# VH-VL binders against q9lj97: the designs that were tried, part 1

Scores and structures below are computed, not measured.

Target 1, 262 residues: q9lj97
Amino acid sequence: MSQEEQPKRPQEPVTYGDVFEVSGELADKPIAPEDANMMQAAETRVFGHTQKGGAAAVMQSAATANKRGGFVHPGDTTDLAAERGVTVAQTDVPGARVTTEFVGGQVVGQYVEPRPVATAAAMEAEVVGLSLQSAITIGEALEATVQTAGNKPVDQSDAAAIQAAEVRACGTNVIAPGGIAASAQSAANHNATIDRDEDKIKLIDVLAGATGKLAADKAVTRQDAEGVVSAELRNNPNLSTHPGGVAASITAAARLNERADI
Structure headers, positions and changes below count from the first letter of each chain, unless a header shows other numbers; antibody chains are not in Kabat numbers.
F, E and O stand for the ipSAE by ESMFold2-Fast, ESMFold2 and OpenDDE, each averaged over both directions (binder to target, target to binder). V2 = 0.75 x the mean of E and O + 0.25 x the DockQ between their complexes.
[cut] marks letters that were taken out.

## First folded at step 4 (VH-VL)

Design A09
Fold by OpenDDE, look of step 5:
Structure A09 (fold): chain C 262 residues (1-262), chain A 118 residues (1-118), chain B 110 residues (1-110)
Amino acid sequence: as target 1 above (262 residues)
Amino acid sequence: QVQLVESGGGVVQPGRSLRLSCAASGFTFSTYGMYWVRQAPGKGLEWVAVISFDGSNKYYADSVKGRFTISRDNSKNTLYLQMNSLRTEDTAVYYCARAPRWYSFDYWGQGTLVTVSS
Amino acid sequence: QSALTQPASVSGSPGQSITISCTGTSSDVGGYNYVSWYQQHPGKAPKLMIYEVSKRPSGVSNRFSGSKSGNTASLTISGLQSEDEADYYCSSYTSSSTLVFGGGTKLTVL
């Protein structure tokens, strides 16, 4: 009679930090069933179905485990999810649709889908003589960061990444007065003197309209992404890139551009 | 205490120019984006223009693009709106608003009335 | 830019809960978590009541709450009081790096 080893009751709850790249209070919160349900509903609303391997699926698995462990109960929701919501947002950028999933305002998932530039942006690009099949530019990737990390306080790693992006876009190491790199550096310097995050300058304040702020722009290459990633990492004490941040956005753009060339 | 005080409003004829000012106090002006928002009599709120904390980024509503210019002097803690080629439809109370985010205004002035009439 | 869609008016009795909707598109309300709500009394400047869909500024009553589902944001006012009678406007960041307001909702307390 093989004693079926009863699956060892999880000794610890599965938290958001265990499964997602989140920080702060949310990272320590056990994933609750209603959180997962909210994400499932949000994905279904946006995609028409739940994404395989997406945030909702991961959350459901975690919540189920937590329920088995007795860490959460049916109907439970985290305070952060309840207060700040669980949302799935889509932004169309030239050549792609970016879908971002949020729990309590933090990014828990990001999807980039190549799209033929058939939208109004394509019309504008046509007016600007940009071929509808134009690769995602550095400026566009920077603007896309607003959707994924717009509320992030600007720090030195962000400023360095933005500077690297601008240099690569313009082909010059000279920081233009009033340029996006200069603005980012100013923001980072200011934020270093501020204690409250609510009072700090955010990435949205710097990166909104990034395409119009660059003296020149170009399609994102892998080399560009590597350069930006390196810049961000060198200036981050954690030696990591911010999920959905500047380096992440540039990297995503580079990947999309490579796929389009195949 | 955060304070915003608009000035420069008045009655002008169509085609004329007017310059609005917004004096800011009680906070570090140079670290906040600023907006102009207007409200026609008996109507809703309409975004007019935004300027970033350092003045490097400016956006305008389509209705005022090419006619209005937003600017700021951080040394004087003052926001400006230069309004050229004024039209009757520009008649409104003009508010300056502090924007800790591009999408939210946490403090508003009391507004200044601009009337464009023949 | 087309204004966000709000009901022209809503009404409620003291102590009741009312909800004001703000409907946009995937390029604004549905695309970002950057929805704000403003209260405006007659002859007064607007006041920020909610930002980023559901965050409440300091000094704003906990009777005010915000939520979003799809392309529709909602402002809920619980325990309605006479002082809540005002116009309410929603706003959202847009994919064009701009801001759009709703048409406004007049709340009457009966």
Scores: ipSAE 0.019, ipTM 0.544, lowest interface PAE 5.0, mean pLDDT 85
Fold by ESMFold2, look of step 5:
Structure A09 (fold): chain C 262 residues (1-262), chain A 118 residues (1-118), chain B 110 residues (1-110)
Amino acid sequence: as target 1 above (262 residues)
Amino acid sequence: QVQLVESGGGVVQPGRSLRLSCAASGFTFSTYGMYWVRQAPGKGLEWVAVISFDGSNKYYADSVKGRFTISRDNSKNTLYLQMNSLRTEDTAVYYCARAPRWYSFDYWGQGTLVTVSS
Amino acid sequence: QSALTQPASVSGSPGQSITISCTGTSSDVGGYNYVSWYQQHPGKAPKLMIYEVSKRPSGVSNRFSGSKSGNTASLTISGLQSEDEADYYCSSYTSSSTLVFGGGTKLTVL
């Protein structure tokens, strides 16, 4: 049998999968002009300018090529960007500011900026000095939140982030009675009825011993961080994450795990 | 006023059991973690057990793990310590303590003495 | 469990300042800002004097202050008075998600 190769097609649309490490339906979607405009606006809001060579610039170039090729028109928006939006979230963690850019709920850019703080130097020194071969787990990242935000009163965004983390660690969407997520939700509900912060239940009261309380655990991945950040973000009226909070700790763990694979 | 009152201490022989109670008043008991802390005569403080505000987390010192059980009844504002298989080294004053944060105890009861001797 | 290291005793004269040390490791005092200090007079329950390294509960005199450097926390009592004569215990949160106490320091006001 002879199998003739298909003739080369005219210019194909530039998709999100061509320029970003994304998956699923988004990977096959042509980058649309309004997607790029939304990212430019989000970057300008966060950084005060568009980042040269960043996600917005890449999306603009791809959208321009797609317009020239007839694959999209001005004002077009991908379904996922229209439904889930385009978001830039910043989270301050010890030693770094983490900026994550999303299209349709998927990360298209993540930037870690060093911050001049003693904790950053101590954290890097601890990683090198410990030289452990195992990756940081979701339980360990939750426990690290005790150090950075243990005194914070538990709110609904914390409970949502903790639930997302526990569900991902266990691989199930069932919230166990007496689990960390159940305790966090109970604490958030109670705290909503309390006026004085001193009387509120704090993150340390829920997260102390998180490593031992999870039914199962796993190494933190970038996808885990995306899910936890999204949960915290959507359950905060200001569409932001808490510095040093649950999402920040999970994101830092994912970053460290990526570096350990070098 | 915040008040914690322990009861149930006494003299028992090794191998026996006791149940301590701590009655809480003057605050919203169900929002605070609670500790049992003990002090042997002439000795320092030793934490014994901790229970989270909703009872979902319980931790024990290694010296009592498997023998002691901490519990709480938030509807009765009462903390409990069930002490089984008592040993002479368990002899101490037992305090209940309120922990608004897992790491500090802002109010303590007067303590109840447990003496384990032959 | 491991105890935090405190001197067995310290002494000072009325009006002076004294410091009580509390030494742990990077897994407790050095790794967390969850250090507390308790005062205990004979026959009485302990009283919280300092939490989170340096914070005072309401009703505690500003003569009591706390600090930390590396793995060592310190309680400083200024303007020493006879009623400050007591036992003092430090405590810290640990990486095992539990607490440890120091062995205690007897403060004598001369």
Scores: ipSAE 0.247, ipTM 0.657, lowest interface PAE 5.5, mean pLDDT 82

